# VH-VL binders against Laminin subunit gamma-1 (lamc1): the designs that were tried, part 33

Target 1, 169 residues: Laminin subunit gamma-1 (lamc1), of Danio rerio (Zebrafish) (Brachydanio rerio) (q1lvf0r505to673)
Amino acid sequence: RDDEGWKGKQRDDSSVPVQWSPSSGEISLISEDYFPIYFVAPDKFLHNQLLSYGQNLTLNFRIQRHDARLSAEDVVLEGSGLRVAVPLIAQGNSYPGEETQTFVFRLHDTTDYPWRPTIKHADFQKLLYNLTSIMIRGTYSAQSAGYLDNVSLVTARRGPGTPARWVEK
Key: E = the ipSAE of ESMFold2; O = the ipSAE of OpenDDE; V2 = 0.75 times the mean of E and O plus 0.25 times the DockQ between their complexes.

## First folded at step 26 (VH-VL; framework fv_tislelizumab)

Design z1 (from k3 with light chain S52D E55F S56T; at its last fold request DockQ between E and O 0.67; V2 from the best seeds 0.00; counts 0 for: pae E 2.5 > 2)
Fold by OpenDDE, fold request of step 27:
Structure z1 (fold): chain C 169 residues (1-169), chain A 118 residues (1-118), chain B 107 residues (1-107)
Amino acid sequence: as target 1 above (169 residues)
Amino acid sequence: QVQLQESGPGLVKPSETLSLTCTVSGFSLTEYWVHWIRQPPGKGLEWIGYIYHSGSTNYNPSLKSRVTISKDTSKNQVSLKLSSVTAADTAVYYCARLDYYWGYFDYWGQGTTVTVSS
Amino acid sequence: DIVMTQSPDSLAVSLGERATINCKSSQSVSDEVAWYQQKPGQPPKLLINDADTRFTGVPDRFSGSGYGTDFTLTISSLQAEDVAVYYCQQYYKRPHTFGQGTKLEIK
């Protein structure tokens, strides 16, 4: 087991290497300043993720300190030129702390799930169909680390069906 | 009480180096960042840069080649140097405080006017 | 760099009336926008952070709203002491950038 291809990225698109801990299995990022560094999901989570619509993105996460400020873009999805995001505490998740917690995010465009900005149903599915990025904010305060582990994107089983008319192949 | 105060020469000749010092009180430079921001007469605000707790620096790309920011934590001071000045560098120069969560400035110095003239 | 564009450049409002200042970013900045008030001969004063959070000590008549690229500062009932230049600022990414400012006067 290793970092499994996870990368680090800042909002200015600069790359930051992630650290992998053999003892814990966690990957980590540490920021020197007040801008966030994101974990960037590897290719296995990307591309056609239409079957993940209505399913859960789950992750184990902890931070080095209790003092953290959340943002509207703690979990970010990008695809088909669209971008949506939620705070880490969205959808009933708890505030991150020093102990590892499981965070769950349903990939659904319903108003019950505060993905922002609000986009149309067809656009949300289009985003998943051409998913190009999943980013998870790793750092929530200056001079502190965040630790990520056990990320999972649930997909429905493939079955026979008629292709949706809105899907551009 | 949080306070920031800019100091330095108010007049600098073209091609010379502008040097300013920000003296802070009421907080520690180990807990907050001090940024430099300037405002030309009758114009808007331009962010200059700041220095990390580690001593590394971060500058506006538009000024990076001419800017040097340093600090002396024992004196609660942050310094700004801007080399090769021209009339375009005439401005009120502010130092402002920023916490270690987000990039807005909650406390500002009164500002010091620097005029570039021969 | 992210460009912040305010509108209007100048605004005259009668005492007791609503004043509205808009700020548009060249790209999405989420809710990471601050508003400042600057009076002549004084430094900017923080009014709003995180797009809609009033800073400590700021009167209730000041409010902020917006997300993504469009933001608004509202003064519900203009007071004489509100005459100033107002600036929006993004802190989504470096370099920090400000709007060009909006001069608010009494009509």
Scores: ipSAE 0.834, ipTM 0.919, lowest interface PAE 0.6, mean pLDDT 93
Fold by ESMFold2, look of step 26:
Structure z1 (fold): chain C 169 residues (1-169), chain A 118 residues (1-118), chain B 107 residues (1-107)
Amino acid sequence: as target 1 above (169 residues)
Amino acid sequence: QVQLQESGPGLVKPSETLSLTCTVSGFSLTEYWVHWIRQPPGKGLEWIGYIYHSGSTNYNPSLKSRVTISKDTSKNQVSLKLSSVTAADTAVYYCARLDYYWGYFDYWGQGTTVTVSS
Amino acid sequence: DIVMTQSPDSLAVSLGERATINCKSSQSVSDEVAWYQQKPGQPPKLLINDADTRFTGVPDRFSGSGYGTDFTLTISSLQAEDVAVYYCQQYYKRPHTFGQGTKLEIK
C-alpha cells in the first residue's frame, strides 16, 4: 500500500505530499501552515456515481491534536459545475479526536445537517452523475496531522437489486 | 501584550529595493505567522505574503517576482524586501499577526509609510 | 484571485441610525470572511471573523452575516466613534483579498 492515488491539495490548488504508513495502513497530511490541506480522492471514486445517490460516503479519521477547529467545508463534493460541502460533524457525526472514528455522510440533498448550499434533488443527482472531486479536509490547525483510512463510497448495482460496496484508502 | 512594529527607510528611489523589518513581542514566531499587507495612500489593502515556519514562502502572485520575505526567530523579526520599486509601491506597509487557526489578522502593527520618489 | 466588492463606496448615516455595508465575492468563500474597521491614521482593527463572530471587545452594535458570496456588516445604532473606513476580507483562498473599502460618515 502507498497513497493509492490519493493526493493532498490546498484550496489554491497547491499540491502537498500525502504520507503513508505501512504499519497502520493510514494515509496522512501533515501541516506546517494554518491553511487547510485536503485529501483528494482518486478517480475510482469519481465520474458517474449516480448509483450512490442516497447512499453513504464513509471514512475513518483521526487528528493528532485536540485543538482542532472545524469549518463549513470539511467534506466537499463537486460535479456538473455544482459544489456542496459539510463540516465533519454534519449528520450526527462526532467531533474528531485523537482516536480513530468513523464518519458517515449520506449523499442526499435532504438529510439531517444537510449539504450546503441547498440544491434541488435533480441537481444533487446531476452532481453525482458527473462527480469531478471529493475532498476530505485533513488538517485542522497549524503543526498538526490528520489520518485517513477506509474510505468507502457505497453504490448500488442494477440487477437483482443488491448494492455493491467499494472500499478504498 | 501582543505588539508588532514596522521599521525601515521612509523614502526609496525608483528601481531600488525597499527593505522593512517587523519586530514582534508578546508571541512566538514559531507559533504564529506574520503577514505583510500594504495600503496605498487613500486606497485599499493589498496582501503581500508570508513565510512558513519551515522557511518556504507564499506571495501574492501580482508581486511574487519582486518580493522576498524572511524571518529571524531569535530576533523576533520578519523582514520584507521589494525590489525594482516604482511610484506604484508608495504605501503604508503593515505587518499583521494571523489568528492561530484561521486566515484573518487579529493584531496589526502601526504601519510605516514608504514613499517611492526621485 | 477572488474579488471582494463592497457597496456602497461611501455612505452617510445619522447618529443612532442603522448602517449596512455589503460585500460580495466573485466566487464562494463559505463563511470565511472578516471585517475590519480603520480610523484615520490608524491600522485596521478586526471586528468580525467567520462572517458573524465578533472579535473580543467589539461592541454589540456591530454584527455580521452571510454565507457563500453575499455578506453584510451592520451597525445597529451609529455612534460618532464609528466614523471609519470598513473593509471585508476573504481568507478562503490565497491571495487573501480585501474589499475596496466603504467610508462611513455622520450625516
Scores: ipSAE 0.573, ipTM 0.820, lowest interface PAE 2.0, mean pLDDT 88
ESMFold2 (binder alone), look of step 26: mean pLDDT 89; pTM 0.860
OpenDDE, look of step 26: ipSAE 0.833; ipTM 0.917
ESMFold2, fold request of step 27: ipSAE 0.427, 0.470, 0.433; ipTM 0.777, 0.789, 0.775
ESMFold2 (binder alone), fold request of step 27: mean pLDDT 89, 89, 89; pTM 0.870, 0.874, 0.870
OpenDDE, fold request of step 27: ipSAE 0.834, 0.813; ipTM 0.917, 0.914

Design z2 (from q2 with light chain S52D; at its last read DockQ between E and O 0.68; V2 from the best seeds 0.73)
Fold by ESMFold2, fold request of step 27:
Structure z2 (fold): chain C 169 residues (1-169), chain A 118 residues (1-118), chain B 107 residues (1-107)
Amino acid sequence: as target 1 above (169 residues)
Amino acid sequence: QVQLQESGPGLVKPSETLSLTCTVSGFSLTEYYVHWIRQPPGKGLEWIGYIYHSGSTNYNPSLKSRVTISKDTSKNQVSLKLSSVTAADTAVYYCARLYEYWGYFDYWGQGTTVTVSS
Amino acid sequence: DIVMTQSPDSLAVSLGERATINCKSSQSVSDEVAWYQQKPGQPPKLLINDADTRFTGVPDRFSGSGYGTDFTLTISSLQAEDVAVYYCQQYYKRPHTFGQGTKLEIK
């Protein structure tokens, strides 16, 4: 199986197997329970990701059922002892459905991109400087499944685009 | 008309098994989860657990070794068994319906008092 | 287990006045808190879900607020039928846990 190091975890830290689909190339989580199960990103997405400040985390996702029960903490970032989260539909993303959709989350602390709790610019940069966890919620109802693909952490590119603010370290 | 009703013996001797039945009406056990929750005298509420649609179970770790929850969808019944009871298991026992998989309970039974005494 | 601690354990409020009940969790539970009312000899009744959303059929005088670890239930104008014990419940993690209860009486 080639889950590329992705793991499944519940909020109580119990492990859940991540499944891989050869036909679609997706990884999936399946649940009977109504408590959320999260995809946990492998090491290559972690540690010093300061270059992604002000840039996008993108992912392709779909669910088994149309009736998703979203939470305040569907995408979670942890780093430097800090933790922020957003609902899956935050920042203008559409509700998940049975067809794969692209979800985009700007890694920035401005009001336009409301991660919760609200933290200072310096703290968001500090979080990304020592990123210890990225969790993407996979299950949104009882007896349901979620399918994840193409997770990308965009890196700041110097040029004509919007400048990213960096903390020297 | 959604209703839940607990039934069973009110007095149970120490070391025996407590056995309760929740009879439901106005909704289907194939579409809703029913949980067991108890309330010791003068104390707060303690979640016990429930049975999934698949037949697997989810129990409070504090009780897991002694609790068995089952259901009979054709009889509209959810059952609770608690083995090896002690005086600490004296409580009002409720069954409650989970609101559409959100984690909170919109309908509760009237409760049944179980006393563990010799 | 997430411990839900309510305060005060008991309070007395005059008819028509505001009653405030607090609930604090031992760790963050986001907005995943419900409030229940339990009148003597009756089962609990759901009042509030998602910390601040009034459940169907609950009078407008009941409101909730909070996020993270600190939550509040408010009764804006106390009525005689509001005499009860009130419980908060978290549903963020297994097991579901409840506060110890707050007894509300007429002053």
Scores: ipSAE 0.653, ipTM 0.851, lowest interface PAE 1.6, mean pLDDT 89
Fold by OpenDDE, last read:
Structure z2 (fold): chain C 169 residues (1-169), chain A 118 residues (1-118), chain B 107 residues (1-107)
Amino acid sequence: as target 1 above (169 residues)
Amino acid sequence: QVQLQESGPGLVKPSETLSLTCTVSGFSLTEYYVHWIRQPPGKGLEWIGYIYHSGSTNYNPSLKSRVTISKDTSKNQVSLKLSSVTAADTAVYYCARLYEYWGYFDYWGQGTTVTVSS
Amino acid sequence: DIVMTQSPDSLAVSLGERATINCKSSQSVSDEVAWYQQKPGQPPKLLINDADTRFTGVPDRFSGSGYGTDFTLTISSLQAEDVAVYYCQQYYKRPHTFGQGTKLEIK
């Protein structure tokens, strides 16, 4: 099994096992009811991700059923005691469907990117500096699977200049 | 038209089991959930629980040990049993509809009053 | 459990005036909050879902706002038929929980 360390989690912090398909390479989650289950990103996506500021989080995702209701917290970032989230259709993304689509989310605090709640520029960077969680909603309806694959967090190279100092909270 | 209607005995003795039935029409139990919510006299609303499409159940932890919810999809009925009742269980009991894509209750029954008294 | 706390417990507002009811959650519930109106002898009726979306048939004088932990139900111009108890409810996490209710009366 090669789920790359991805886990499943409910909003009550209970753990749910992720299913892995060796044929497709996808991981999947199924919920018993209307409450969502989230894919939880492994450690390689976390910690100091300050260089991902302004860069993209990308993922391939599909759902078993064509009808789904999105939420304000389909993609969730946590770090430095802060939490921000967007719906899956944020930033020009399309509604999920039965066919795999690529979803792109820019990690930026600007009003052009509707991360909620709105936080200050400095706080968004603090969040990324100590990124503790990336969660991607896996389930959008009862007894219907969501499938995740090819998650990528783009990191920029460190350029010349004075590094910013951040305090971990 | 969407309708929910609670039915059952309005009087239950202490230590006995409260038993209610919610009969629904205008929608299918395969697409919607039916939840039970109660309201003691002059007080607020307390969520009791519901039954999954699979037949599994989810109850409020405060009542879990005493609550049993079941359903008969062919009859469009959802049942509630609350064991070992006390005066604190006196309330108006509602069944309410919840679509599988959200978590709010869009349609409610009229409610049925259950009084626990000797 | 997520505790929903409404304020005030009771409110008297003159006809035609604005009524504001607040609801605070003990933890963030995103926008997954509903508001209900309950008149004497009747079941609750859904007014607002997803914090700010009016349910079908609800007059436009009713509006909801908020995200995270602080939510507000507003009646822009109170009508006589709006006398009732109002409840907020979160559906972010099990168990579903309601506010204690706010009794709205005409001043």
Scores: ipSAE 0.866, ipTM 0.925, lowest interface PAE 0.6, mean pLDDT 94
ESMFold2, look of step 26: ipSAE 0.606; ipTM 0.840
ESMFold2 (binder alone), look of step 26: mean pLDDT 92; pTM 0.926
OpenDDE, look of step 26: ipSAE 0.746; ipTM 0.898
ESMFold2, fold request of step 27: ipSAE 0.599, 0.505; ipTM 0.837, 0.810
ESMFold2 (binder alone), fold request of step 27: mean pLDDT 92, 91, 91; pTM 0.920, 0.915, 0.912
OpenDDE, fold request of step 27: ipSAE 0.848, 0.852, 0.858; ipTM 0.923, 0.922, 0.925
ESMFold2, last read: ipSAE 0.636, 0.410, 0.590; ipTM 0.848, 0.789, 0.840
ESMFold2 (binder alone), last read: mean pLDDT 91, 91, 91; pTM 0.914, 0.915, 0.915
OpenDDE, last read: ipSAE 0.845, 0.863; ipTM 0.923, 0.926

Design z3 (from r1 with light chain S52E; at its last look DockQ between E and O 0.69; V2 from the best seeds 0.00; counts 0 for: pae E 2.04 > 2)
Fold by ESMFold2, look of step 26:
Structure z3 (fold): chain C 169 residues (1-169), chain A 118 residues (1-118), chain B 107 residues (1-107)
Amino acid sequence: as target 1 above (169 residues)
Amino acid sequence: QVQLQESGPGLVKPSETLSLTCTVSGFSLTEYYVHWIRQPPGKGLEWIGYIYHSGSTNYNPSLKSRVTISKDTSKNQVSLKLSSVTAADTAVYYCARLYPYWGYFDYWGQGTTVTVSS
Amino acid sequence: DIVMTQSPDSLAVSLGERATINCKSSQSVSDEVAWYQQKPGQPPKLLINDAETRFTGVPDRFSGSGYGTDFTLTISSLQAEDVAVYYCQQYYKRPHTFGQGTKLEIK
């Protein structure tokens, strides 16, 4: 009942319905074929997110009981005409499974947090200054589902305060 | 082992419908997708399309007004119909198996030559 | 549609020498490129997937590289049996598209 503005999209820009589970509070994408389907983040995660440079994008994710076929572009950021992506297991994350787990992606261009293609520090900041898309791949096999929860984009603060979080179901 | 075999008439008259059947063995059409791909004489490969497990289809936009792909899982068959053919549709027609959960083709049929001529 | 352009259109290489075939896409396709070998009167045969991964049973002399728009197939030491036409294919978006082919011959 409440997808909080999340949309589903294939790489050819065709729309796919996002489902919401009242009992689990998760949103999901269900695949009928092999082509990847992405969760597309709503406006609250977009636009000027420069304060998130060097901070974490976090998400809770699980798949149905099928093997996952990862790609180079499982989490995608676009902004200012720039585009970077990582596999779901990048930066030390475990392979997804049927149990929900937290995935963490540092929004930084150092070699310890390799986004691809590699771009300069200034360009990564420019990307976040005018962030136009965040896509999180939801389907990893032909007849399967992916379940997303608790997406959070941390912002930098000038003091030790608690980072702001964006929570969705 | 895994095999795909195309069959159908080798000669089709202009304006008629080209009908081909791909018969598969060694794997299940409930687990694997089969696509149609063609190759005009002396030219490269052109992807035609496939049918989803759900029964929906995806066709190359260049052909989609004339293409119908169907399947019969119990007979291990995938069928291609191309309507209103012209000489430009003369080609070798292949059926090919999609590698599980990705977009490349690990097994191909031998191909069947279709000539469109009066 | 994503256009895949191969170069050269044909290539002659001496036995035992290295052959290099290039494929360029009209837009980024990540690493989602496959390479196929096709001999006369035969269907294509898969060699490389995901730009750089050798498919099972393919000889070690075949290798692939690339990301984004520029991709390369390399045969490190040409054998007589490698005479064929080679095709790249992107599977990033539908329709899936193939390069025009590169004919490889022995010099």
Scores: ipSAE 0.543, ipTM 0.821, lowest interface PAE 2.0, mean pLDDT 88
Fold by OpenDDE, look of step 26:
Structure z3 (fold): chain C 169 residues (1-169), chain A 118 residues (1-118), chain B 107 residues (1-107)
Amino acid sequence: as target 1 above (169 residues)
Amino acid sequence: QVQLQESGPGLVKPSETLSLTCTVSGFSLTEYYVHWIRQPPGKGLEWIGYIYHSGSTNYNPSLKSRVTISKDTSKNQVSLKLSSVTAADTAVYYCARLYPYWGYFDYWGQGTTVTVSS
Amino acid sequence: DIVMTQSPDSLAVSLGERATINCKSSQSVSDEVAWYQQKPGQPPKLLINDAETRFTGVPDRFSGSGYGTDFTLTISSLQAEDVAVYYCQQYYKRPHTFGQGTKLEIK
């Protein structure tokens, strides 16, 4: 087990090394100032993720300090020239804290805590069809670390019987 | 009460170094950041830079080669030095407070006018 | 650098009328935009942060909106004390950059 290819990135596209803890299995980032650093998902999460439409992106996450400032771009998806993002507390998630929590994000153009900017469902699918980036904000305050673990992208699978059909809500 | 106050010479000769000090009260330099921002006469605002809690600095690339920001936490002071000044550096210089969760400035000093003239 | 462009450069509005100032960024800055009011001989005063959040003590007539590249500061009913230059600022990434300012006057 290792960092699984996760990288760190700032908004100016500069790279930041991700630290890995063998004891906990977590990867971590720490910022020197108030600007955020993002975890960048490895290739295994990218490319054609159309079957993840309507499914969940899940992750375990905690921060070093209790207080944090969230942003509109705590979780960011990019693909097919499109970019959408949500705050970490979107879709009913709780504020991050010092204890590990599971965060769940439905990959859908839902009206409840929607991905921003709002895009059509067809464009959301297009984004997932050619998913080029998943970024998860790791740092939420100056001189403070964030810890990420157990990131999962659920993919719909065809059953042995009748083919599954997507239902848009 | 939160307060920031800029001080320094109002007149600097070309090619010399501009030196200013920002004295703060009502908050700690270990908790907040102090940034320098300037405003040429009749013009807009230009961000200069700031100093981290660690002592590291971050400057506007347009001024990086000439700017030095330092601090004395025990005196609640942040200093700005701008070398090789020209008339283009004539401006009102502000120090402003920034909370480490923010990117905006909630409190500003009154500003100090610095004129570069021979 | 991210360029912030305000429009208009100057605006004259009658007392009690709505004033609208726009700010456009050269790239998306999410909602990480602040608005400042500056009166002659005074430093800028923070009005709005995070694009649409009024800062403490700011009158209700001030409001901000926008996301991405287009932002707006609105004064619903202009008061005499609102005569000033207004600036937008992005803090999405360094360096921090400001709009060129909009001078608001009473018509």
Scores: ipSAE 0.763, ipTM 0.901, lowest interface PAE 0.7, mean pLDDT 93
ESMFold2 (binder alone), look of step 26: mean pLDDT 91; pTM 0.908

Design zs (from r4 with heavy chain Y101S W102S, light chain E32S Y92S R94S; at its last look DockQ between E and O 0.73; V2 from the best seeds 0.00; counts 0 for: pae E 8.2 > 2)
Fold by OpenDDE, look of step 26:
Structure zs (fold): chain C 169 residues (1-169), chain A 118 residues (1-118), chain B 107 residues (1-107)
Amino acid sequence: as target 1 above (169 residues)
Amino acid sequence: QVQLQESGPGLVKPSETLSLTCTVSGFSLTEYYVHWIRQPPGKGLEWIGYIYHSGSTNYNPSLKSRVTISKDTSKNQVSLKLSSVTAADTAVYYCARLYPSSGYFDYWGQGTTVTVSS
Amino acid sequence: DIVMTQSPDSLAVSLGERATINCKSSQSVSDSVAWYQQKPGQPPKLLINDADTRESGVPDRFSGSGYGTDFTLTISSLQAEDVAVYYCQQYSKSPHTFGQGTKLEIK
């Protein structure tokens, strides 16, 4: 499944091995301390993702323990020198628990979808046009694991038109 | 009632090892983390490190080579050892509880003064 | 390491007036900032966590704000008991680092 290409990363950019369960199809990360470990998306989710603007990033996720503390940067997007993030419960999502839940994040700059920091419409598209990183926080409590599965980045069909000049390659 | 209390010799000679103990009550070391933080006279705060529930440790890189933190869960004690001390290690030493999965310190001991002097 | 720089180093404010202390991080720490109050002979006391959340028992006159690299602790109306040294702290990544402190006095 989606086990290939996923990596683990700490906030200090140190790598952490991702565990994979063939039986469940889930990938997992575990942290001994309170600092988060992130799932790092593989290349298939990256690069020119402009067509995902206004579309959803979805993922199935569960945690080992329900005593999770969320952060402002549970889902992080980076591209074109820009960085935006949301907590896991953003955009109407529920708190993670021991049962697998589907989390949905719309990739849009409007105030209804409060990616932080707030960036301009054009900059959000610029970010997606050159998407260099998608990070999903895997651990939310000390000595606990998080389990990720079925990550999807929805893309729209490209319509006719001229590319905007602000888009950097 | 959550309490932390530092204890140990208030005077240590240069090149010797500073040894302190933090005794906690009102919470379990199996559930919370206890960190060591120090404050030189008239100066700011410096984080020293802490010990994971697993027994692994995380130290400030600036002190890593000289610091050893251990714990005795059954006694509700966390210990700090700092080797090869110099006058620069003179400080008030605090142990503090980390709020679970946060990274800030919600409860502090009163601190114990350690002076490095010959 | 992430460097936390407070400004000013010292501040004198009249009773009842607003006191503002700033803290800047050398890199983004999101909202992972805490503020502490330390009075002479006492350990630091946690006032604010997650940049803008007051701890239980902390008076309403204390507030925190900021995200990323710039953070502010505000005392809307300074009281005599607020005389202390204040520290910001980041917990975005290890090692934990503190600001150098701001000494707040009554003018």
Scores: ipSAE 0.222, ipTM 0.754, lowest interface PAE 2.7, mean pLDDT 91
Fold by ESMFold2, look of step 26:
Structure zs (fold): chain C 169 residues (1-169), chain A 118 residues (1-118), chain B 107 residues (1-107)
Amino acid sequence: as target 1 above (169 residues)
Amino acid sequence: QVQLQESGPGLVKPSETLSLTCTVSGFSLTEYYVHWIRQPPGKGLEWIGYIYHSGSTNYNPSLKSRVTISKDTSKNQVSLKLSSVTAADTAVYYCARLYPSSGYFDYWGQGTTVTVSS
Amino acid sequence: DIVMTQSPDSLAVSLGERATINCKSSQSVSDSVAWYQQKPGQPPKLLINDADTRESGVPDRFSGSGYGTDFTLTISSLQAEDVAVYYCQQYSKSPHTFGQGTKLEIK
């Protein structure tokens, strides 16, 4: 099963099947109603991700319909008992559409990266030290689908040359 | 112009089935969801549920065992049946249109009063 | 179920003064809160969606704020036609739930 361990969940934590498309290589969530359904990241994106502080969470996403209704909590991070979220268009990302688009979220607590609620620099690092959940909202309209691919979590590395990056999807 | 209108018997005997119809105009039931919500006398609002376009249903767990909602898109009608009624089911019953892609209600019917009494 | 608790249950405010109605949820509902006005013998009327977005045709004196568990409806300059019962509603999780209502009266 090539959903790579991604799960689908509603806000009440009830499970929703994630679907995989061999022709497009995407995973998807399909909704008949307006309650948000989230892609929930597998363990390889979780736990100690402190090296990703100040780096990017990157994902490819598209929706079935143009009439998306975004929220304040389209991308949610939880860790060390802390929780922060942003709208999908935060940090200069464009509105989602029917064509796949890359969304980039800097994992940093400054006012240029408006994760909410606002938490201290040290607390954002603590959140990433024991990251327990990454949720990416998949459904934005009734009777619609959202499609996710190429999720990556960038890390910083020390070295003599240009810092190396790695992708965990 | 968007309109919703509830209709049905105003008096229902205990243990029987309450049956209401919501007739809509100015929008299509293939494009919009219509929910049922009730308000007991002098009390607040209680969401009852609705039917998905697929035919599946979403009901308030407090009422789920007694509720049946159906729709007839060609007649512009959504129906509510509530079985085994008691005095606690006395209320004004509303149908309301869900704002597209959200969970709030932009248009409401006038409501119909249902009294459960022997 | 998410419980929505409004305060106060009843409020009397002089014409032209500010009225403030609070709503608390038993768990986070983010910004998924709507406010409704209900006058006697009438259905509820939508005022505010997504915690702070005014519905079309609603006067500017109505405003909403809040995120998470604490929400506020404010009427900046009360008019006689604002006498009603006001309800908050969450739509973050099924079932939808409403606050118990706040009755607003002219002092």
Scores: ipSAE 0.020, ipTM 0.641, lowest interface PAE 8.2, mean pLDDT 86
ESMFold2 (binder alone), look of step 26: mean pLDDT 94; pTM 0.952

